# Ledger of designs, part 6: VHH binders against Phototropic-responsive NPH3 family protein NPY3 (NPY3)

Target 1, 272 residues: Phototropic-responsive NPH3 family protein NPY3 (NPY3), of Arabidopsis thaliana (Mouse-ear cress) (q9fn09r205to476)
Amino acid sequence: DWWVEDLAELSIDLFKRVVSTIRRKGGVLPEVIGEALEVYAAKRIPGFMIQNDDNDDEEDVMEQRSLLETLVSMLPSEKQSVSCGFLIKLLKSSVSFECGEEERKELSRRIGEKLEEANVGDLLIRAPEGGETVYDIDIVETLIDEFVTQTEKRDELDCSDDINDSSKANVAKLIDGYLAEISRIETNLSTTKFITIAEKVSTFPRQSHDGVYRAIDMFLKQHPGITKSEKKSSSKLMDCRKLSPEACAHAVQNERLPLRVVVQILFFEQVR

## First folded at step 1 (VHH)

Design k06 (framework vhh_8k46_1)
Fold by ESMFold2-Fast, scan of step 1:
Structure k06 (fold): chain B 272 residues (1-272), chain A 124 residues (1-124)
Amino acid sequence: as target 1 above (272 residues)
Amino acid sequence: AVQLQASGGGFVQPGGSLRLSCAASGRTFSSYAMGWFRQAPGKEREFVSAISWSGGSTYYADSVKGRFTISRDNSKNTVYLQMNSLRAEDTATYYCAADLGYWLPTESDEYDYWGQGTQVTVSS
């Protein structure tokens, strides 16, 4: 729309007043307001499209924090008004600018409403500088908890099982992929944290457990020093009966898996 | 558990073709994902292409898509890289690598076993 790009040239105070006037006037879809907010954020927040800018003075951070807080306060209440990707970019910025808990809680709640729309790359949220880890895994855990809580509430209501199952299946696929990727790139990921996250989506519908196997295998590959007990606990996350024939063929040759798991796979293959 | 030997490199004019081979010793070759990487002087090792243990999935770096083809023959314990339409920028030592993981890796640090390189030089 013609006015969206023009609004991005305005100061945040003027932008807020103009958007409020447009909303009061009516006749504009919430999705158009959402687009205006996204274009404004992309132009005014350095590194908004990519969380990779380390050059922020404290005074600039305070100004960006105020800007971000204002944008979050302007988000339309309608689910369809903004994409999950935009909400996650706002969340990444809120971490970088050390925004208050209220803004982060609201963003996490909104992301939880549509977490199935996210991709693995969206969940790779960088931790604040000075830590031993590059990525903030606790934030991802919070997003999963929001999705689980909201979906359980929908399950208690008279909602379509197919819709809930589809969302859960998409989130299970997302989290299986996230666990594989974070296991590859985050060497300080603990066995406890890996299992905790995986368990949150363990009951979700899946076509197969190939994704779970892939995540476990990547974790075992990048953490060769874990104990036999830790390997056993991690491996219990997958149901060997739900592995594809291709995954089974791979797993029985996999030197990283506990022998017990390989024997179980061979047993289930023979009785199938 | 596996030894890899790369071969087939040499000198070629721009626009020419070369076929690299990577021969693996060991009875578990068919369970390994295989990758090709290259390293030019003064540069870090970069991903070229990868093929799954079954041959059912392949991946290519953007710089070689449409020009290079990776394939494997599990009966011969060999993986191949057919390089067509070669450019001066393709000049490098080419390495083959093996990984037991189900996820097909594209980063050099993810591969478990490495072969000796074979030199490819594209020059007029």
Scores: ipSAE 0.006, ipTM 0.274, lowest interface PAE 9.8, mean pLDDT 83

Design k07 (framework vhh_8k46_1)
Fold by ESMFold2-Fast, scan of step 1:
Structure k07 (fold): chain B 272 residues (1-272), chain A 124 residues (1-124)
Amino acid sequence: as target 1 above (272 residues)
Amino acid sequence: AVQLQASGGGFVQPGGSLRLSCAASGFTFSDYAMGWFRQAPGKEREFVSAISGSGGSTYYADSVKGRFTISRDNSKNTVYLQMNSLRAEDTATYYCAAGRFYTSWDLPEEYDYWGQGTQVTVSS
């Protein structure tokens, strides 16, 4: 395990040759190779593990791009070989270094295999400078699409519904939390994008829609200039029957919600 | 009075295709989401597909996604279900339904109006 640290001191070409030789000879678990890649990335990629480099304007972007592309090509195919967090850090670096579509597509596919392991902070991916938004919301939409596509294929192959439902529930919770947070910090988030992302996980099992309500309320609070039609469309995302008594009490007093939604909440609260 | 008339069902061999239509009257069609449900003998009604009032959002049961496509024409008050790569287990009476809901398009009880259905039989 001591050799993992020593390998991180090597040039990328030598690192690749040594790791390839170790893999060819066998006897090493994919997870150990994954650890070696993560340690290497943490030491060699500026900002990867929240590292500060005061001279980042002098960084060789071409060298960093080549290094990242090489590391992605070395990822073991085994699902458990690397964490979802590590894959997302590689994806964040690929956006920063403006890597090609092939690397982003492979990383997105890998992340989709285990998206339920991610946290909200993992999905806050900064966009390249010069765009309309500070955060790259389109890339998060791509990760959700990968998860949906792969989960549907698993359902068709007689996989356990209980396992798939658990993964879907965890991703629904993750995305509800992401939508609340991105609504708070991203002023230029459009109503169309908010609804599109929310709709992708709307069929997923949930015990409560409190998370959906929180996301909607945060969006409405931080975007007071949206139209009456946009407020109606956003509010349609939540199932009032699945709100907790606490959420219902809050929503009834919420002047940001359309009146029709408040009436519906009162009706369903009475039926419980 | 409200009417939903489903048509386009019939007999088809496995791997074949059928297009179902549902003609609606008696309500403002664009204000309602439309859904397709199916029921095989001895089984409960199950969700197949749904489309929002504007047509901007579509939803599919996992068993039909990639094979079936739902669409609507609000100028003709009609919703369609294009069924490709049909399997024996797709054999059922197919019903169209109209409803107003938030996140419960897969629940039959969320739909206000129901059609009489059209029979689809997939057999060699």
Scores: ipSAE 0.000, ipTM 0.108, lowest interface PAE 16.0, mean pLDDT 83

Design k08 (framework vhh_8k46_1)
Fold by ESMFold2-Fast, scan of step 1:
Structure k08 (fold): chain B 272 residues (1-272), chain A 124 residues (1-124)
Amino acid sequence: as target 1 above (272 residues)
Amino acid sequence: AVQLQASGGGFVQPGGSLRLSCAASGFTFSSYWMGWFRQAPGKEREFVSAISGSGGSTYYADSVKGRFTISRDNSKNTVYLQMNSLRAEDTATYYCAASEYWAYSDLESNYDYWGQGTQVTVSS
């Protein structure tokens, strides 16, 4: 505890030497090394703890990039050594400092190992200035792809469908929430991108489709000019039979939904 | 004018209990989900608990599940957070918030109205 705070006062080179020495000697859990890295990053990287990056950073980008690259290189190989939230903060910093592809790929791989631990706010990663969108949606799609790929490999090696289904359910909830939030705050989100991301988690287990409906409704609300075909395609993402009574009550009054969807909801609510 | 007034905070020893209250005015209280959020110094605001407009559905963050109980009295336009077995980690400013959204949410951005907060300090 005390020594972790003291290590944060060191130069990056000295910090790396001390941590490397501790690791070579052994006797310290990977999680403690992970804690030391997180405390160091929080102390030394401006704006590191700010999820939405409200700062206009005038710091030396090259110096911050080198520091971040060094911290990424020091991450212990053990999956449990660092939190998903810490990895995503490193990823956000790598986007801000325009770090190389290798750092981003390694962070994306690590995040994919435990994506179910992330929060919606963690996935709101700002894109570089001057792009089409304010938020980097492609990077989130990459994280989902990493999770899917790694989960498929785990299914082949580990026969426990219950554990994998739990992780998938948590990621489905996360992505449903992300889609609702990004639809609300990012008006340049295309219908194609929304559907593509939603489809990647569409087969995951869910107790209800309330989250899917919320995401669709928010997307429709922020994109009133989309075509009838686009509304139809978006609405197909949800299973009306899996909506709660509360969701059904909202949906039947929702003029943004295609009429056929409202009729289906009324029919299924009658059967309940 | 919409108002949310949170109260009931204070100093308490570890293992102690506090009940927070949030009095609401200026909107149709029974139609809104009510939530409690907290923020410790230097940290982001985090979700604590939520209750549906009717009071029929309640949700809790894993860190408080089994220790905290959310409830509401629609006749008094008030939501409550009963906090038991308090820990040092529960030290934060607690905020009540109202959402016109029809479903449960643990996202700050889905809450339309916010109270000023009430400070809870758990220390020996």
Scores: ipSAE 0.006, ipTM 0.321, lowest interface PAE 9.4, mean pLDDT 84

Design k09 (framework vhh_8k46_1)
Fold by ESMFold2-Fast, scan of step 1:
Structure k09 (fold): chain B 272 residues (1-272), chain A 124 residues (1-124)
Amino acid sequence: as target 1 above (272 residues)
Amino acid sequence: AVQLQASGGGFVQPGGSLRLSCAASGFTFDDYAMGWFRQAPGKEREFVSAISGSGGSTYYADSVKGRFTISRDNSKNTVYLQMNSLRAEDTATYYCAATYFEGWPLSEDDYDYWGQGTQVTVSS
């Protein structure tokens, strides 16, 4: 709406007062309030719309933290009011500005409500400097746990098994893609963490295990120093019976896979 | 919650027969190959026999071929080792084990779950 960009010119205190007044008076959709918050964040938080902006390092962290906390407190309760991508951008900023656990918990809960809307790039959340990993993988695990908890509650209500299965399938695809990408870019990703994340979505419906195979192959390719036992444990994540003919053809010539896995794929191809 | 309960061991005379059983719980039994390993006092653990999840493929150590028969009952989640023509050299603690990968399950390193041993003593 026309006034949204004008509101982004205001101080955070005045912005909060104006938005609070608009909400109190009613007559504006929650989605319009969400848009106003997103435009404000994009204008006032350097690098908010562009991931890994080095210029952000020179901002006053305390002021940015306070601004972010205020924006999170203003999020409408309605699920459709803000996009999953916007919520994840707020979560990324909360990590960068070292916001409290309360803000991260609320953002994680909201993201869990609509995790199927996220893209792989959205989940590449940078860890604080000085840690073991460049990317914060634990936070992604938390988002998956929130989704799992919330889908279990929806399953109990039996309100739409087909919709829940579709959401689960989309999240399985998302996480398979995330595991492939994080394996490529994060050299310190442990086998234990890779398996833990994969197992959280292992029961979700899938048309094939090609995505799981791709994630495993990328992990093996970028982590050549892992033990034979670790390669075996990672390879167990895929059901060889659910691989496409194309994936089977790739896998049987794949020198990174344990020989036993290749032999098992060949046996299952004979049944197919 | 994975459990493998081996039973059927005991004392037998040379030339005798014995049937070992291994009851499995806590996993989808027919998706796993099952194996038997043995360890004699002061010796390394060695492969004895294995059977694929479907029961369509069986494997035997050269020392037991023609004497031992491995079988499974997927409806009872149980694997069996029928031991015939027992010899003093067969004296060992026998372990059952499960592995998700069925291609060539001859190495103990290939197995994920291990049961408690059952003692077999062949002596006059």
Scores: ipSAE 0.000, ipTM 0.113, lowest interface PAE 16.0, mean pLDDT 83

Design k10 (framework vhh_8k46_1)
Fold by ESMFold2-Fast, scan of step 1:
Structure k10 (fold): chain B 272 residues (1-272), chain A 124 residues (1-124)
Amino acid sequence: as target 1 above (272 residues)
Amino acid sequence: AVQLQASGGGFVQPGGSLRLSCAASGRTFSSYAMGWFRQAPGKEREFVSAISGSGGSTYYADSVKGRFTISRDNSKNTVYLQMNSLRAEDTATYYCAAKEGWYLSLEPSDYDYWGQGTQVTVSS
């Protein structure tokens, strides 16, 4: 608590030495070490609490890169030692400071272990300037892939299906929300990329596809120039049978949806 | 453990100034990072500014940078938001919040304790 604050005043070399000594002594919970790292990062890395590319002079970037690389190397191996939000802030900084693939891979792996803890805002990672989109969508795709890989590995080891299903359901909600938000913001988001990301979570357990419908509708609304075929392909992502009555009422009057989809919803309602 | 009371809101003309205060009660105040958030009618709660437990680090939303200043007085268990060059767009209910640990956070969900809010209206 008080000593965590005091550690943030130290040079990175002294900070690393003190933390290493504390860990070697073994009397402190990994979560406390995680707190010390987060406090240090927030104090020492400009713009850490939100991605910021202001005044990123090359000398400053190199110094920040070295600092970030050191902090990543100090992360405890225990899953609960640091929050998903903190890991994502480190990832955002690694993009801004152009850190190497090693650091990004380690951060992505750790984020994938607990992706269900993230919120939509966490996934809005700004891309390097000059790109096609404002936000880096490929990084988010990588995080989802890490989550899928780790979940499949747990499934192979006969881990509890109920625990895995709960995590998958939470990630499905997260990604549905992310797709809706990124579709609203990014006019250059391709249909292929939208579908690819949505497909990665399409088999996850869900009680409702209302979130999927919202994401599709937002994509269609902000991308009116896509082809009839692209609209049909996007709409196939949702299962009309899993829409709430309110979502069905909205969808049947939605002129942005393909006629075939509206007909399927109406047919299903007749059978109910 | 911590209770927060926000005050200092009111009615002001565009270009005017207001100073908001957030008084905290409870345990060691410097152990808490503090944030200001606002919510306009019909909109979601948004981040405004944050200050570390020691006061050594601050962060501001882009919309308020250069106009608002956050500060704290740990001897008085109070955090302040000095608002200058107010605009109609700043009209909102302003909330102060505290999180355990003194490091900064821009995420409402990271905050453990919230004040009841104080209304700021900027109009002629």
Scores: ipSAE 0.000, ipTM 0.087, lowest interface PAE 22.6, mean pLDDT 82

Design k11 (framework vhh_8k46_1)
Fold by ESMFold2-Fast, scan of step 1:
Structure k11 (fold): chain B 272 residues (1-272), chain A 124 residues (1-124)
Amino acid sequence: as target 1 above (272 residues)
Amino acid sequence: AVQLQASGGGFVQPGGSLRLSCAASGFTFSSYAMGWFRQAPGKEREFVSAISYSGGSTYYADSVKGRFTISRDNSKNTVYLQMNSLRAEDTATYYCAADYSFWDTLREYEYDYWGQGTQVTVSS
């Protein structure tokens, strides 16, 4: 809509007033309100579409934090009103501006409702400077926990098993991909954190464990300093019986894998 | 022992062409993705091109796309880089590298094995 662009020129107080008036009078779809919020955020929050350098001016940071908090408070309750990608961009901004716990909890809850729509790049959330890791891995764990909790509630209400299984399969694929990518770019990712995240989706439906194998292999490759015990524990995450023939052929030549794992794969290949 | 022997470098004028070769030994070449990287004096090593283990996927840095072509011959355990329309900015030591990659996708990251390099100098 043409008026959406015009609303992005308003101060946050006027923007909130106009949107509230539109919502009160009715006749506008929640998706249109969501679009107005996204356009406003993209215009008013520097680096919103692409995470760039942070603004170090304290007054500007406080203003951006207040603006973000206001936008989060204006999110329509309807699930379809905003995309998962938009919610994750708001979450990334909330981390950068060091927003309060309440805003991050609300965003995490909303993201958990539709986590299967996210891509791996969406989950690469940069941590504030001065921490041990460049990326905030704990926040991703929180998103997975929200998805798990909400899916368990849907299962209890006898929602379609096919729909829930499809969502779980998509999230398993997403998290397997995330673990592979974060292992590649985050040298300070601990074995304990890698295993904890992988275990949260371990029972989800999968066509194969090829994605799990790739994540493990990438972790082992980029973390050569871990102990033999840690390598064994990480390798136990995959079920060798569920590997494709192509993955098996790769794995039996893979010097990074513990010998025991290679032997298991060779054994199960004989009964394929 | 793993060995990657790069060759084919030399002096060439702007607009000229060179073909680099990297002969591999000591590993199952056909199971490895291969990449070319370059490093100019005083600069960090940068990605140039990569080819998947099967040859089904190729990747190029934006600066060389359309000018360079990567290829491989698994029967000869060799990867090639055909460099056309060379520019002064292409002057660097070129390194070949091998990565044990399961997927037919490639990334610009640390590789498992590295060659000693071959010097390319583009100057009038």
Scores: ipSAE 0.014, ipTM 0.369, lowest interface PAE 7.3, mean pLDDT 85

Design k12 (framework vhh_8k46_1)
Fold by ESMFold2-Fast, scan of step 1:
Structure k12 (fold): chain B 272 residues (1-272), chain A 125 residues (1-125)
Amino acid sequence: as target 1 above (272 residues)
Amino acid sequence: AVQLQASGGGFVQPGGSLRLSCAASGFTFSDYAMGWFRQAPGKEREFVSAISGSGGSTYYADSVKGRFTISRDNSKNTVYLQMNSLRAEDTATYYCAADSPEWYELLSKGEFDYWGQGTQVTVSS
């Protein structure tokens, strides 16, 4: 719409007032309001399209925090009104500008409603400087928890199993990919945290466990100092019966896997 | 009780050949895949080769492919590893192992008792 670009030039207070008036008059779809919010954020928040920590001026941080809080308060309640990608960009900005718990909780709840739309890159959220890890893994765990909680509530109400299973399958694929990538780039990822995240999606439908195997192998490769017990615990996340022939061929040659796992794979491969 | 007895190890010069044998008892041999694993001093045990219960499928570690051949004789309850073109890096204690449908019980034990005594292979000039 022609007016969306024009609204992005307004102060946040005027923008809020105009959008509120438009919504009160009716006749505009929630998706159009969502578009107006996204265009406004992209123009007014430095680095919004890519999370960065270069907005460290104290006055700028306070202004950006207030702006983010206002934009979050203006999000339409309809799930289809905004994309998951936009919500995650808002969440990344809220981490960068150190927004309060309430904004983060609301964004996490909204993201949990449609987590299956996210990409692995979306979940690579940088932690504030001074922490143990470069990436904020706890926030990703919170997003998964929101998805799980909301999906379980939908299952209890006997909402379409096919739709819920499709969403779960897409989230399982997303998290398998996230675990592989975060294992590669985050040296301080603990075995406990890796297993905790993987277990949250372990019961979700999957075509194969190749993604789980890839995540485990990447974790083992980048964390060679872990104990034999930790290697066994991590390897138990995959179901060897669900590995493709290609994954089995790779795993049999894989010196990083516990011996018992390799022999188990050989057994299940031969009965296929 | 399941018992695996590996034998045939010894001293050999680089480029030489050696044949290992593993005699099995206490289970229906033809129903179980058999494998060879090795452990060099200061290293973890590594996979070498495996053969299906029927003998129809074989698997080899990249480091030994083309040099080692695994085979079995189900009438004798024995699995073999023919090692050709031996290298100093092949020096290790070699163990045979059985992979069975009941193997989940072994995974709950602290020690994998079915690996047997092993047989030492030393490749040196």
Scores: ipSAE 0.000, ipTM 0.114, lowest interface PAE 17.9, mean pLDDT 81

Design k13 (framework vhh_8k46_1)
Fold by ESMFold2-Fast, scan of step 1:
Structure k13 (fold): chain B 272 residues (1-272), chain A 125 residues (1-125)
Amino acid sequence: as target 1 above (272 residues)
Amino acid sequence: AVQLQASGGGFVQPGGSLRLSCAASGFTFSSYAMGWFRQAPGKEREFVSAISGSGDSTYYADSVKGRFTISRDNSKNTVYLQMNSLRAEDTATYYCAAGDEFLEYWLSHSDMDYWGQGTQVTVSS
């Protein structure tokens, strides 16, 4: 829409008043309001398309924080009004600007409603400077917990198991991919944290465990100093019976895997 | 120590053909999957094709399937991309990459361990 870009030139207070007036008069879809918010954020928040972990002047940070808080308050309640990607960009900005707990909590809840729409790149959220890790893995764990909690509530209300299973399958694929990528780029990822996150989606439906195997292998590859016990615990996440022939061929030649796991894969490949 | 040297790019008219080569050194070539990726100005890097370490399995993006053929010569530590029926939309810098032999997930650029310098392909009349 032509007016959406023009609205992005307005001050946040005027933008809020105009959008509120449009909503009050009706006749505009929630998705159009969501688009207006996204265009406004992209033009007015520095680094919105790419998370910026550099600290700006205190006055700029205060202005950015206030702007972000206002945009979050304006999000339409309709689930399909905004994309999961936009919500995650708002969450990344809230971490960068050190916004309050209420904004992060609301964004996490919203993202949990539609976590299956996210991609791996969306979940690579940079931690504030001075921490032990470059990426904020705890925030991703929180998003998974929100998805699990909301899905359990839907299961209790006898919502379609097919729809819930599809969402769970997509989230399992997402988190398997996230674990592989974060294992590659985050050298301070602990075995305990890797296993904790993987276990949260371990019961979710999957066509295969190839994604689980990839995540485990990447973790083992980038963390060669872990103990035999840690390798065994990580490998237990994988169901060897659900590996593709291609994954089995890779795994049986994989010196990073515990020998017991290789033997198990060979056994189950034989009885297929 | 690890090097990937891509070559064979150039100017070609629509409908023409080019063969790209990527010479690898510094790692056990036959133990790695090899892939080709491309990036046009202002666009993100996208997957083009991949080949398993043994050469027995090949994968292609839908946009190039039937027109491009990937192959490798493990005795020469080289992977090739034969590009036929080139279109203006194939114009990009082409990169070769090496990754774990986990075929199903090589389609992500994040799965590749090593990247080479690009070679420019320009398809225009």
Scores: ipSAE 0.000, ipTM 0.209, lowest interface PAE 11.4, mean pLDDT 82

Design k14 (framework vhh_8k46_1)
Fold by ESMFold2-Fast, scan of step 1:
Structure k14 (fold): chain B 272 residues (1-272), chain A 125 residues (1-125)
Amino acid sequence: as target 1 above (272 residues)
Amino acid sequence: AVQLQASGGGFVQPGGSLRLSCAASGFTFSSYAMGWFRQAPGKEREFVSAISWSGGSTYYADSVKGRFTISRDNSKNTVYLQMNSLRAEDTATYYCARDSTEVYWGDSEYEFDYWGQGTQVTVSS
């Protein structure tokens, strides 16, 4: 809608008043309100499309924090009103501006309702400056936990298991991809944290464990200093029986894997 | 050190064909999977095709399956994309990329660690 662009030029207080009036009068879909919020955020929050804006002004940060908090409070309750990507951009901004726990909890809850719509890049949430890690990995754990909570609630309401299994399969693929990427780019990712995240989705439906193997291999490749015990623990995350023939062919010649794992793969490949 | 040089783009009419090439240098080409991605104006970059280190496995986006063929020549350090039955919606800048591993795992652009400059393909009557 053309008025959506015009609303983005208003102050946050006037924007909130106009949107509230439009909603009160009715006749506008929640998705249109969601679009108005997205356009407003993109135009008014520096670096909204890309986390870690170069704005060092503390006064501007406080204004942006207030703006973000107001936008979160205006999110329509309807699940389909906003994209998962938009919710995650709001979450990234809330981390950058050090917003309160209440806003982060609400965003995490909403993201958990549709986490299967996210991509790997969405989950690369940068931590506040001065931390030991560049990326906030704990927040991703929270999103997975929220997804589990939401799917358990859906199961209790007699929603189709096929729909839940599909969502879980998509989230397993997402997290396998996230683990591979975060292993590549985050040098301070511990073996314990890698395993903890992987275990949260270990029971989810999968067509194969190729994604799990790729994540493990990337972790081993980018963390060559880990102990033999850590390599063993990480390798236990995958079920060698569920690897594709192509993954087995790769793994057989993979010197990064423990020898016992290679032997198991050779054994199971022969009996298939 | 790692360099990927894409070429072969140009102007073609709907139903026509083009062959893209990507010349690689600065790494052991035969040890890595290679891929092609494309980006149309105003749109996000999308996966097109990938090929494993040996050429034994190939992968295609549904939109190009049956029309495009990926291949590689490890002796020449080159990956190719043969594009047949081109459509207006195939108009984009095409990029070749090196996978961080020996095989394509299906995890989009995040799997790929080095990218070429791109070659423009315009399909128009």
Scores: ipSAE 0.012, ipTM 0.419, lowest interface PAE 9.1, mean pLDDT 84

